# Designs tried in a protein design chat: VH-VL binders against q9umr5. Part 117

Target 1, 268 residues: q9umr5
Amino acid sequence: SYKPVIVVHGLFDSSYSFRHLLEYINETHPGTVVTVLDLFDGRESLRPLWEQVQGFREAVVPIMAKAPQGVHLICYSQGGLVCRALLSVMDDHNVDSFISLSSPQMGQYGDTDYLKWLFPTSMRSNLYRICYSPWGQEFSICNYWHDPHHDDLYLNASSFLALINGERDHPNATVWRKNFLRVGHLVLIGGPDDGVITPWQSSFFGFYDANETVLEMEEQLVYLRDSFGLKTLLARGAIVRCPMAGISHTAWHSNRTLYETCIEPWLS
Short names: E, the ipSAE of ESMFold2; O, the ipSAE of OpenDDE; V2, 0.75 times the mean of E and O plus 0.25 times the DockQ between their complexes.

## First folded at step 5 (VH-VL)

Design r5 (framework fv_nofazinlimab; at its last look DockQ between E and O 0.02; V2 from the best seeds 0.00; counts 0 for: pae E 10.4 > 2, unsure alone 74.8 < 75, placed apart)
Fold by ESMFold2, look of step 7:
Structure r5 (fold): chain C 268 residues (1-268), chain A 122 residues (1-122), chain B 112 residues (1-112)
Amino acid sequence: as target 1 above (268 residues)
Amino acid sequence: QVQLVQSGAEVKKPGSSVKVSCKASGGTFSDYAISWVRQAPGQGLEYLGYIIPIFGTANYNEKFKGRVTITADKSTSTAYMELSSLRSEDTAVYYCARTEYDILSGYYMDVWGQGTMVTVSS
Amino acid sequence: DVVMTQSPLSLPVTLGQPASISCRSSQSLVYSDGNTYLNWFQQRPGQSPRRLIYKVSNRDSGVPDRFSGSGSGTDFTLKISRVEAEDVGVYYCMQGTHWPYTFGQGTKLEIK
C-alpha cells in the first residue's frame, strides 16, 4: 500500500551508502518497494549533470510506469539536483514526495578537502576561472558551482544550475515549470553542521548575496519571480522545511531520528 | 603503467629559450595537474609552476613569471615548459611530475619524469 | 614565499642505526580545510625524487615501514628507525599549503 521509493545518490557516492536508510524504510513501512539507482557511482558522479539526468531518467521511466498511483524520490546531495532536473524535464513524471536530503539546490561556494584534492591551488574565490569555462562545465561539481562574486559569468556559463533555476532565459522554461509543479510535496532537509554544503542554507534554496550574507529562499529572485515554481509551491502548502543540527554530510542517510522526523511522514 | 617521458638534454646560450616536453602514458592526462620542478647542479628543488590540462590553466611561481610558459596538448598527452631569457643560473635538471591527489582512485600519485638537463653557457 | 628549513644538512649514519631529520616552516602549514600538507621526498643518487610521506605522517605505497613522519604546525620530523645501505641520498621536506610550494634545502644522508 506504500508508494514505491526511488533513491538517487550524491557525489562520490554509491548505492551501498544507503543501506541504513533502506533498513529504516523496511522497518517502518514494510512492503515498500525501494529502488536505489546504481548509476554514476564513485568517479562517474563527476560526469556532466545533464548526462546523469538522462541516465537516471531512463532508469526511472519503467518504475514510474508500473506505479500509476505515484512514486517518491529521496535524493541526496548532488543527487537532489539530478532529481530536480528530472522533475522539470519529464512531462510524464508522477512524483508525490521529492525529498531533497542535504542538496546544494542554490549551488555551492565553499572550499572542501575534496576540492583541494582535485584543484589543489584553487580557493573558492578562484574556481570561477575553471568552472565557468566550456571545459569546466564538463564536470558535475562545476555544473552547480555558484560564485556570488562573479554573477555575470555564472549566468552566462552555467550549463545546468542557472537553467533549472530559471536564472537564464531558455526556450523550455515554461514547460519545465509546469512539469516541476506536478510534484506533490517538496521536502527540504539539511542543517548547519553539514560541513560540505556551503552555505548549508543552499539545501533550503538560500544562498549568498555579493557580500556573502545568506538570503533565505523567500528573498531569492528565483522565488520572487516564481521562475520554476517555488512561490507557487509554498503558497500551496507543498514545501516542507526540516532542518536538523548535529548531522555531518555523510550521516544524513544513517540517522534514525532524522529519518523519523523528516523522511518517514512523507512516504505515504 | 603510468609514465612521464621528457625530451632530451639541451645546451643553450644566454638570452635564448628552451622548451622541454613531458609526454604522459597511462591514466587520464587531462584531469590532473602536471608540475614543473628544477634542480641546479648540487642544489635543492624549486617549483616553477603547474598546469591543469583540462582547464588549460597554468599557475606560475612569481620568481619566474614573465619568463616561464607552461602549456599542454591534450590530443598528444604532452605538457610543455618554456623558459625564456636564459641565464647561467638557469642551468638545471628540469622535471615534470604528477604528485597530486587522484580523487578517483583515492591515492596520491607520485610520478616523475626522468629529468631534462638544460645547460646555459656562453 | 614559505621558507622551509631543514637540519641537519649533512647526516652521516652508521648502518643499522636510527636517523632523524628536522624541518621547520616559516608559517603554519595548516590549510583552510584543516589538513597539513607537509611531504617528505627521497632522491637517490642519479634518480628523480620519490615521495616517502604525505600529509605529515602517511607513508606512500611501497615505502618501508622504517620511515615515519611526525609533527604539526611549523615543526616536522622524518625518522628512519634503522638505516640501510639503500637509504643513501638526499631528503627534502616540501610544503603544499601555500603557493608557491617550496622545498627545504635537503639533508644528505651518508653511510659512514
Scores: ipSAE 0.006, ipTM 0.431, lowest interface PAE 10.4, mean pLDDT 86
Fold by OpenDDE, look of step 7:
Structure r5 (fold): chain C 268 residues (1-268), chain A 122 residues (1-122), chain B 112 residues (1-112)
Amino acid sequence: as target 1 above (268 residues)
Amino acid sequence: QVQLVQSGAEVKKPGSSVKVSCKASGGTFSDYAISWVRQAPGQGLEYLGYIIPIFGTANYNEKFKGRVTITADKSTSTAYMELSSLRSEDTAVYYCARTEYDILSGYYMDVWGQGTMVTVSS
Amino acid sequence: DVVMTQSPLSLPVTLGQPASISCRSSQSLVYSDGNTYLNWFQQRPGQSPRRLIYKVSNRDSGVPDRFSGSGSGTDFTLKISRVEAEDVGVYYCMQGTHWPYTFGQGTKLEIK
């Protein structure tokens, strides 16, 4: 039998967004128990990410307990960060494949059409004024806002991304790294035509330097220092990178070719 | 200078709802958070929640168990606070306050409305 | 929730004399960025609250220099070097570090 699949949605999403994914899984892996977690839907997805992590943890624990052989996670967009944090705080998770589906794993610093409707009066260059405060950190988007021009503010004020990345020292860094390393495979999916994740390389742990030059995962301090286990995972062949062009952000979970190429191989 | 003008006093029955408005002028509405604080007669201040208008959603004090709804209309520079399932203990002056974001200087401007008295009685 | 405890709750003062109000928090108000988001508000009779001090020791525009804030961690103090008649009212400390934000009980300053 196939291992159960748990799906975590992204910002402003709901379980309905994954109807095609469910169809694909049922077709190619019949009998698979797929659970799309219907938590923090719509505007509730703006709740602090740690609150979301706790909520999702409560939901996945009983699923994992009933699946001693292990489970797979498919986590979309913002959900990918939630899942990474979840795997970091859980010392007894049994996740085989963690599939990060177009997630801003290294943060977001975008001023795309997606962000403009949300922030019509603010430019990305000024969002730090809101996000790196106690006020802003009560919203999920600010929890992974990563302004490369205000690195000190990010490192000190980010209550989520800087911590799960191990970029700021904290007492749980070692344990979180250990827990995250329990994952069998980390499958990173994204692409240049996403249009929302900015830069799109963030889905592969790439990100801007101070000059807004995109550096790859291997050039990041979190990798070089192995602060949460990326270097270790790569060394043991546990990281899979699956880039794909021609896919917009809202289509990652509904594209059949993407599913067959990047998701399906890891559901066995 | 930034000013906040609130709607007039309200008298409500228990179980009903009240919606108070707070109109901002003299600045850019989207550059501020709008907070709501209430004060029962002869009592202290209690924080209800706040909204960041550009985010379109509010952060609420869970003490109110979902009875409070804070919204903002950027087109009119007006914030709203709605309190449902009113009780006698909800009788209070309700204040809106605007806080500027200024992390660089650490200077946060704080402007308060004149307050709106809400009386809940049978 | 963070509990803010003020003392005293009633503060009778002679004109021209100094006044001091204490505010203690149930946990540290130091945020990860190193700032301490502790504010002091003044509420004169029949008026809306007015912020006097932000981030422990910074005076708002128009606030006389006879007002000063100090403290760190969990212990904070508002001082008035020379109390004037216009200083009559209730003073509140407020923490803005931990959600939900909370106020002290208030200290009523009166002239003897």
Scores: ipSAE 0.815, ipTM 0.909, lowest interface PAE 0.7, mean pLDDT 94
Fold by ESMFold2-Fast, scan of step 5:
Structure r5 (fold): chain C 268 residues (1-268), chain A 122 residues (1-122), chain B 112 residues (1-112)
Amino acid sequence: as target 1 above (268 residues)
Amino acid sequence: QVQLVQSGAEVKKPGSSVKVSCKASGGTFSDYAISWVRQAPGQGLEYLGYIIPIFGTANYNEKFKGRVTITADKSTSTAYMELSSLRSEDTAVYYCARTEYDILSGYYMDVWGQGTMVTVSS
Amino acid sequence: DVVMTQSPLSLPVTLGQPASISCRSSQSLVYSDGNTYLNWFQQRPGQSPRRLIYKVSNRDSGVPDRFSGSGSGTDFTLKISRVEAEDVGVYYCMQGTHWPYTFGQGTKLEIK
């Protein structure tokens, strides 16, 4: 028997986007109970990430309770950040594989059509003016906006990502780290042809320094300080990195080769 | 420059409802929140609530919760304030005003509509 | 709710002389981001309110430099260095730090 799979979608997304993923899982792991959470769909995906975390938490509790052998999470794009927070705030999660599908784990710093739709006059260089305001932090995309030229504002104003990454102090940091470390496997997926996640290495905990040079996970203070357990997980052999070229942002959940290479092996 | 144009004066009976519109022109409607403030004749200003148009979500001053509903139609760049169960003390000029998200804008209510007089009488 | 108290409520002033309005809040207006969201609005007779000052001391575009705001924590002041005839109206302080947002009672500035 296979552990249940819980799927969390991304920005401006819905359960419909995962039709192909569900087909692949059904073909390779027949009988798997897959629940795609229909919360914060479409425009509602813009709501603050902490609000989304609360809603998704309420939805996953009964699923986890019915599966004492554990569950798997597949979390796409922005959904990967929701799942990061779920694993930290839940004292009782039983997640085996957390599969992060092209999620901006260290944040986003790039012009995209989604940002231009929301803030038409903005450029990546000036979006910090909106995102690091109290009003900007009411939008999910601003909760993980990480301007490498305004690290002081990011660290002070980010109400979500800076806290969950342990980049700013929080009273619950020790408990969040303990909870996150209960995960069986952290499977990181992403690639250079994504076209949306900027830098694409953010999906692997890499990010820009002040000169816009990408530093990989092992060079990040978050990793070096072991702020939420990345260094411990890596030492345990629990981090899996699965980069793949040739896949655009909206194709991660519908590419068979990616599924077979990066996802299928982790769905016990 | 952003301009806010409100609907015309209304005379209502006690117990009825009123719906005031606020149409934005200039700028981008989704770049700011719309606040609603009222002023009874000869009195000061009282904050009712606001809406963030991109979400269609509103927050209300507890004093008016259950009676006030604020909505927005992004396609027409128009915000609406509906107040139900009207009483004579609801007689006031109702204003809409914008709040920018930009940290350099100072946020709160830099551009105001012309106001809509709502008179509640039997 | 945060109570905003203005003084004086009525301010007769001679043209060309300075005027000063006080505003006190029942709680500190320093927000978690370190900013103080105290605003000053002017309402001329028959007109909509107009914001003059935001974040304690910053003048809006088009506001004459004879208007200045100052203060911190719970005590704030709006000063007009040389009152002109066009300054007649009611002045309101307003806090945006604590929900719900609240206004002072208003200070009516009149030329004597």
Scores: ipSAE 0.315, ipTM 0.676, lowest interface PAE 3.3, mean pLDDT 91
OpenDDE, second read of step 6: ipSAE 0.673; ipTM 0.858
ESMFold2 (binder alone), look of step 7: mean pLDDT 87; pTM 0.891

Design r50 (framework fv_nofazinlimab)
Fold by ESMFold2-Fast, scan of step 5:
Structure r50 (fold): chain C 268 residues (1-268), chain A 121 residues (1-121), chain B 112 residues (1-112)
Amino acid sequence: as target 1 above (268 residues)
Amino acid sequence: QVQLVQSGAEVKKPGSSVKVSCKASGGTFSSYAISWVRQAPGQGLEYLGYIIPIFGTANYNEKFKGRVTITADKSTSTAYMELSSLRSEDTAVYYCAKGDYSDFLGYFDYWGQGTMVTVSS
Amino acid sequence: DVVMTQSPLSLPVTLGQPASISCRSSQSLVYSDGNTYLNWFQQRPGQSPRRLIYKVSNRDSGVPDRFSGSGSGTDFTLKISRVEAEDVGVYYCMQGTHWPYTFGQGTKLEIK
């Protein structure tokens, strides 16, 4: 029958957000065991990402152990970064499809209403002062803040994203790369009308240069150096890119056309 | 264990200002939010505002018409609430309360002992 | 502003008997993340408030299991299964879903 599906939510989110996704899966793949992890829900999603990775790791281990044919991950928004780290730190994961649903894989740099809720008087141009402090790195959103005008500070201060992307050295980098490369398919989903993920191409490993011009994945040093295996996965035919216009950030998990086009084909 | 210790009671004249302190010990000061809540004698609780020290973000209940200012000094792990243009109706016990950053705005898991502010002529 | 209405405002209870306090909000307390930020606080005479319950039904560490919270949307209940002498005080519900955060009027629990 179908492989189990594990769902990891995003910032200020919970399992409630995935009720439509579960309905779609039940319609097209009846009998699929879907587990939406209710860890770090709501405001607890602000906890440091490495803390969240540890908690989610403990929750996914028994699910993966009971599914020798493999599991699928669907990881939304910030949850996509949690899943990136899970695939790197787990020596024994058996993930077939990793479906990254509008996640800021190269980081976030944008003035959005969501960011302004936390930082009402801050602009994206000065948020680096808060995020790249040791104390700022105690908050998940700062763990993937990537200011293209202060790349030196990002590389030195990011306790999470710069490490999992191989942009800064780490003793475990070789093992993390080996573990990540065990994934069957990396399915990247995102689009220009998201309104939150900035630049939206971050969901496809593209990002701003110092002039705020977006460079795509193949132009990134992490890809060219194959720091965690993107170049190897692309050569293997394991990376799927599924951009879709017309979808806002909170609608990726509740759009039927998106599900049928980008998610359904990868749920064996 | 986190403990919040507030400054002592104040007696103020109408039209003056008062500044109450709240010193935190235990835990990481920058990892939580500090809210201010007041209680007039024999009455219920009224929310004034909060500060998130790590972000430098403070927000206020509009009912206080810009009279309240909440600040924090991370080096001394102390939050402050300053209320200006005092009126007799501002007579109350003022509490600081901590929220964990995982649920910082609605948590209030630890409270200070309270500071009585009396406004009288 | 969201109005929080508690009933009863005065609750005389015999020791060992159950007690229930209701809290109603003027609008839904379900946040966009699916969580409901409804909290319950206890204030004993001469003391600071103490949180008992957060997110409708979760007990704080050290809070006896005789305290339980329930409800959804706009209608919430705090229940004490067997009242003890130390439970005397004023109980407040509070919403953290909508700015500004607001409290109920308080329910005074007293031994009869």
Scores: ipSAE 0.013, ipTM 0.452, lowest interface PAE 8.0, mean pLDDT 88

Design r6 (framework fv_nofazinlimab)
Fold by ESMFold2-Fast, scan of step 5:
Structure r6 (fold): chain C 268 residues (1-268), chain A 122 residues (1-122), chain B 112 residues (1-112)
Amino acid sequence: as target 1 above (268 residues)
Amino acid sequence: QVQLVQSGAEVKKPGSSVKVSCKASGGTFSDYAISWVRQAPGQGLEYLGYIIPIFGTANYNEKFKGRVTITADKSTSTAYMELSSLRSEDTAVYYCAREDYDLLTGYPLDYWGQGTMVTVSS
Amino acid sequence: DVVMTQSPLSLPVTLGQPASISCRSSQSLVYSDGNTYLNWFQQRPGQSPRRLIYKVSNRDSGVPDRFSGSGSGTDFTLKISRVEAEDVGVYYCMQGTHWPYTFGQGTKLEIK
């Protein structure tokens, strides 16, 4: 039978967003047990990411325990960062495919229509003043704010992303790397028309340098140093890159062509 | 310059609720947080919680969680602190104060309201 | 919660003489951004608190240069080089590094 699928939602989101995804899975893999985790919904998605990781960890443990053949994770937007941390902190996870749907894996830095809706008086150049304060780090969106013009502040103040990416030292880094490397497949999905994730290449571990030129994953220090295992995963053929144009941020979980091309092949 | 103006004194019976307002003028309301701090007569300062209007998010000191609710209305630049299930021990002056996110000038509590006396008695 | 301990709690001082207030935290106040969020407040009788010092040693606008803050880690000091009559009031240290924010008990400065 098919391995169970666990779905983790994004910022200001809930389980309801995945109705179409569940329909697609049922059509192609009937009988699959799909659990959409209904934790940290709506405004609760603003809680610190480490708090969310702990809550989601408690929810996934019994699901993984009941599935000795393994499970798949589908993690959308901010949820992809939660799943990154879950795979690192869990010594005993049995995740086969980790499917990251347009998640800012190297962080977020952009003035988009979505961010202007959330922060109408703020510019991307000034958000570091809020996000890298102690107040900012109490909120999830600031845990992955990555200002390329204030990289020293990002490295010192980020309580989540810089640590999970191995950009700043942590006593648990070796164990986190070992745990993350247990994943069967890392499936990265994203695209240029997302409109929210900035730069969109963050979904593929690319990011801005100090001049706002995007450097791809293989040019990042975290890859070159193999800080949490990206170089090792790529070498063993475990990283899948599936970019697709024409898909907006809220449509990744409801586009049939995207599902058939990027998600369906990695469910088993 | 930011000025915070609070609502007037309240006298309440045990078991009731009180809602204190804090109206901000000057500056951009969404660019800072508003905190609430209380001071019982002759005692020190005690932090209740805050709201960050740009995130629409509030957090509370665990001591008051379940009894305190902090909200903000961006259209009127007003923050509110509501405290329920009042006890005589809640008799205090309640202050609102601004939290500046500017890393150069620091946070937290740089401008304070004048305070609102809440008396809980039977 | 982080416990903030001030000493002395009562500080009688002669006009024109220096005054010093100590503040100790139960945990390090160094935040991950490298800053230490230790603040000092003055509360004059019948008035709202006023912030004097932020991030250990930075003086707020309008605060006289006779006030200075120093310290690191868990031990901090507020100094007044020459006490003036207007300095009468209660002084509080406060930490903003750990949730929830906590204050010292207060030090009452009085003129002898």
Scores: ipSAE 0.075, ipTM 0.565, lowest interface PAE 5.9, mean pLDDT 89

Design r7 (framework fv_nofazinlimab)
Fold by ESMFold2-Fast, scan of step 5:
Structure r7 (fold): chain C 268 residues (1-268), chain A 121 residues (1-121), chain B 112 residues (1-112)
Amino acid sequence: as target 1 above (268 residues)
Amino acid sequence: QVQLVQSGAEVKKPGSSVKVSCKASGGTFSDYAISWVRQAPGQGLEYLGYIIPIFGTANYNEKFKGRVTITADKSTSTAYMELSSLRSEDTAVYYCARQDYDYLWGSFDYWGQGTMVTVSS
Amino acid sequence: DVVMTQSPLSLPVTLGQPASISCRSSQSLVYSDGNTYLNWFQQRPGQSPRRLIYKVSNRDSGVPDRFSGSGSGTDFTLKISRVEAEDVGVYYCMQGTHWPYTFGQGTKLEIK
């Protein structure tokens, strides 16, 4: 009766992080088949995002094939970008709800404990030198680094995010847009107390301009041009925005109130 | 089979510097961090710092900041730990150890054989 | 820095008898991902440390079943169900949750 749920984790993460989420789903939607994909765990989460997309795609195909009524995706942090690409590259996906838990959909430009661990002496203003090299693009973190002060370098060097957002041309862009538009609901979740995703509005397709002023989704060129279907989805009534204050980055998948408010309603 | 092989023993005078090497084999050098831990004779273990070879970035225990430098040469799969302004208290066996990314912060699954550094006049 | 306190520091034990080592941390070792980054290492005389246990209770490949780890929050235990002659050495607990990583003082296990 309930559609199966597929869960995709984030950076330096694994299936273990979702134990509370699974508990909540079992309580409110008993009998739901939940598959937490245990791929690209730990250091493997640093692999290029296109490589991760291919691996997750192979895991997702048999699950979708067994569920002709459709499936739901719950994708956390970096995993939300993997799911964005999955929905674009799969000609035959049957995803109803794509639930994005605090994912940097327009990119990341800010310090985090992970970035401080990886780059203890680097300022965010200098990471573009590493990330926008061909070598840097072999790492997932750099695939969604979006420096608003070097937008020309981001557009030229990004091998993943600029392409999937339609900010740079790609031969498959028309097909990717058509595929993405097959999704039933795009549920965007995030909030000001996340502390990792910078700006936090990136989870809602907002982002910094060159002066570090946040422009919301409807002011973004990718929305205005409808590059991958955001404007079409919004007009269809298919985009759900669920911001919530008081939730830190590692708590989105383990907060009961968040689950009941933002996730539960979309798990038909 | 993962193996870390360190350079040989060193005897140094106070005020000098020492540079210890740690050569990795049996895995992709760039897929993990290398940590350095020391042990004074008959004493316990003390953490110095780590390097993430793929980014060339290092972080140090505040106790050693300004004296320790950890580097890596990806072409030879070798990490280095250099300690300057040596004191008698720096006499210890210095170990390199592979830092396990699968647990995010810190755990060491493979260790080098150790390098004895003696600081004496 | 997180202080790791082991007890006892000296552990004479009779062959075939059980042995237990305690490790206490000055603050919780539970990370935000729900994992507890508490490790146990064995150092035999003249050898490098070898990891026995990671994330409180997980044994490394090749570590005998007689070794077990348990605990939560700030209190942890390494247990050897039946001590063998090859177990002689110093045992260290280590936390990897908080920077900088810190070790206990070590427990020297000796056969009586």
Scores: ipSAE 0.035, ipTM 0.571, lowest interface PAE 5.6, mean pLDDT 89

Design r8 (framework fv_nofazinlimab)
Fold by ESMFold2-Fast, scan of step 5:
Formats: structure tokens, C-alpha cells, sequence
Structure r8 (fold): chain C 268 residues (1-268), chain A 121 residues (1-121), chain B 112 residues (1-112)
């Protein structure tokens, strides 16, 4: 029998987006219990990420309790950040594979056609004025807005990402790190043709420096300081990197080749 | 409950501009987009554009690009639609309506009462 | 732009009888999230439009259950199971899948 799979969707998304993913899982791992969480759908995905974490936590507890051999998480886009926090705040999670589908793990700095409803491209340089206010931090997208030209404001104002990445101190940081390190595998998926996640390397813990030059995970202070366990996981052989070109942001959960190459091997 | 209240009717000369207001109450102004739709007398509905007040971002139907400007004042929970270089064909009732970003459950679900704009010589 | 075509444009109906309005789009209205953003609006004489149906088949709060929406892809239908006097007005379909958003030309429902 296969471990249950829990799916967490992204910004302005719902469970319907994963119908192809569910078909693929059913074809390759028949009998797998897949639960796509119908929480914070549509505009509710704009709610503060800590509020979403609490709601998803309440939903995953009974699923994990019924699966003593473990569960897998597949977390898409913004949902990958929700799952990052879940793994840190839960003292008793039994997650084996955490599969992150094109999630802005180091943050977002850019606008695309997909996000034009929220951000015109010309606004990326000015969005820090809104996002790094107390009012702006009431919205999920601002919780992971990471302006590389105002990193001091990001560090001081981010109520979510800077804390979960250990970029700003928090009383619970040591416990969060211990909890996160219980994960079996961290599977990172993303690619240059995503068109939404900016920079796309954010899905692999890379990000812009002050000159908008991308520094990869191993050059990040959070990795070098092992703030929440990335260096330890990599040394353990628990981090899997699966970049794929030619896939747009809304296609990560519906591309068969992507599924067979990057997801299927980690669904025991 | 959500209520959208628009400014009163206007009569304008060709070549001038008009600015219509839409004040929101009974809900969180910044949680939704505000859309603008017009209707010429005896004709159908035509979408002009929208604004997302939380980000100050607006987008326009290409047909009106360069003539329409949509703005929002969060302190008064008021959205504005300004149309310039007015022609007789712009004579219409202009509506504001509440929108959502992607989920249609909040998309154009509440409408203002409409503002008649008449363009005549 | 996506063209929305309604038929009929004029719909005389007898009180208590069913009525049906068709709406066809020039391209598929299925968005990348799997949802179909097809809405139906009612406009009574002298009033603002009121949304009746969203995402093809979901009724708004306060909309009588005699109104129903159905369809997929490019072909959609609004049905009224038993027409009442207050149903007089113009009905519009609207797509929210492709920018710019577009409306059908409207169907005028009137009592015979």
C-alpha cells in the first residue's frame, strides 16, 4: 500500500487544478489515498500565511494520525510556503516526501502576466511601500514579497518568510529547525520558463542580491548558517533538485513528463 | 452588506472629460477589485477596466486605452473612473461593480446604481 | 477578443412556462485552474444588472432555484423552470476567462 498524499494549492487556486496530478498518481500508484485540501481557495488565498498555516494544520492532523507509516506532501506555488511552515510548527508531523512545485521559497520579486491582477510589472520597485507596512502584512503575497533593494525592510517587516527562513530571529527557531529536519526528503521542482516565480531559482532557495544577480542556495546565509536545516538535509542526501525547462507556472501539476521525472519516484 | 454608491448624472461637451465616483461601504474595500462597465441607451454591456485598490493597480480594455483612467482612494473607500476626449458614442450609463481576482464568486456580484453620462454639443 | 453570442435575442414566454437562453463563446472558457468563468446577469427595466449565476452553474445568494445554469467549454444555457412576472428583463452572459472580459448581446425576456 502507498503512503497517503496531501496536496496544498497556491495563490488564487483550488483543488480542481490538480485533477491531472490525481490521474497520474492513480495510474502509477493505484490505491493511494490523495487528499487535496479545499481550504483558502480563490480570494481566501490572500489571507495571511500564518492564518492559512493554522487552518491547514487543523486539516492535516487527523490525516497524519491515521497514517502511522507516514504521508507525502505535494505543495504548489504559495502552498509550498504553507507546507514549509507546517513542517516547522508541527512537533509531531510524519512527512516523508515534501514535494515543492515551483514555490517561491526565498520570496518573490517580480510581476508576470499571471499576476497582473495583483502587480503590474512597473510596480515591483514600489510594492515594498505597501507590503512592508503592518497593513500589507495582512495579505499572503506580501508575506513572501522579498525586495532585494530593500532587504533591511524585508528583514524587519516580513511577518512570515523572514521568520520561517531564519533570516530574522524568533524564539521558536530552534524547535522549528528540529521539526523541519524530521522530513524524509525535500524535493524541489521549478524551472526557467515558469513565468510567474521571480527569480525562478527561488524555488531552489536561490535569490537576487542587491544587483539582481541570482545567488544559488549554497551561497545564501540561511544555508551557510543552517538556520532551519538546509545544510544538514543536503549533507544527509535528503534534498532533491529537479529543474525542468519548458513548463509554465500553471502546468507543473499537469505535465506527465514532469510527474514521471520529479514526483513519481518520491511517492512510496 | 456591500453597497456601492455612485456620483450623480453629468452632461459634457465633446472633447471634455468626466470623472465618476463609486463609494464602497458594508465590506472591506481593499479585499476586492472594482470594475467599470458601461451601457449605451438601449444597448448591451461593455467592460472598461478594473482597479485593485490594495495595490493601486489598474488594467484597461484596449478599446479605451489612453482615454480611461481608473483610480482609488483607500482613505475614503472610493474608486474613480475618468474618461477623456469624450464623443457622442460615450453617452451611456456607467456602472461600478465589485470584482475578485480570479474567483467569480466575488466577481461583479454587487453593482452601483449607475451614473448617466450624456455627451452632447 | 472572445465573442459571446446569445440566442434568442427576443424571448416571449407564457407565465408558468419554461424559458431557455443559449450562450456560445468563440473559444473555450476553461481557465488554467480548471474553472469555467461563465456568468449570467439579469437586468430588470430601470435597474442595475444583478448576477444570477457564476462559474456556469452556481446560483448567487437570494436567486430563486427556478434559475439554473449549465454547459461546458463553449456552449452554455440559462434555464428558468417556471417564468414569473418579475423575470421580465434582459439577460446577459459574460466570460471572465480571457482578457478583455466580454458580454453577450443580451436576451430580452417578455411575457406573451
Amino acid sequence: as target 1 above (268 residues)
Amino acid sequence: QVQLVQSGAEVKKPGSSVKVSCKASGGTFSDYAISWVRQAPGQGLEYLGYIIPIFGTANYNEKFKGRVTITADKSTSTAYMELSSLRSEDTAVYYCARGDYYDSSGYLDYWGQGTMVTVSS
Amino acid sequence: DVVMTQSPLSLPVTLGQPASISCRSSQSLVYSDGNTYLNWFQQRPGQSPRRLIYKVSNRDSGVPDRFSGSGSGTDFTLKISRVEAEDVGVYYCMQGTHWPYTFGQGTKLEIK
Scores: ipSAE 0.006, ipTM 0.420, lowest interface PAE 10.5, mean pLDDT 87

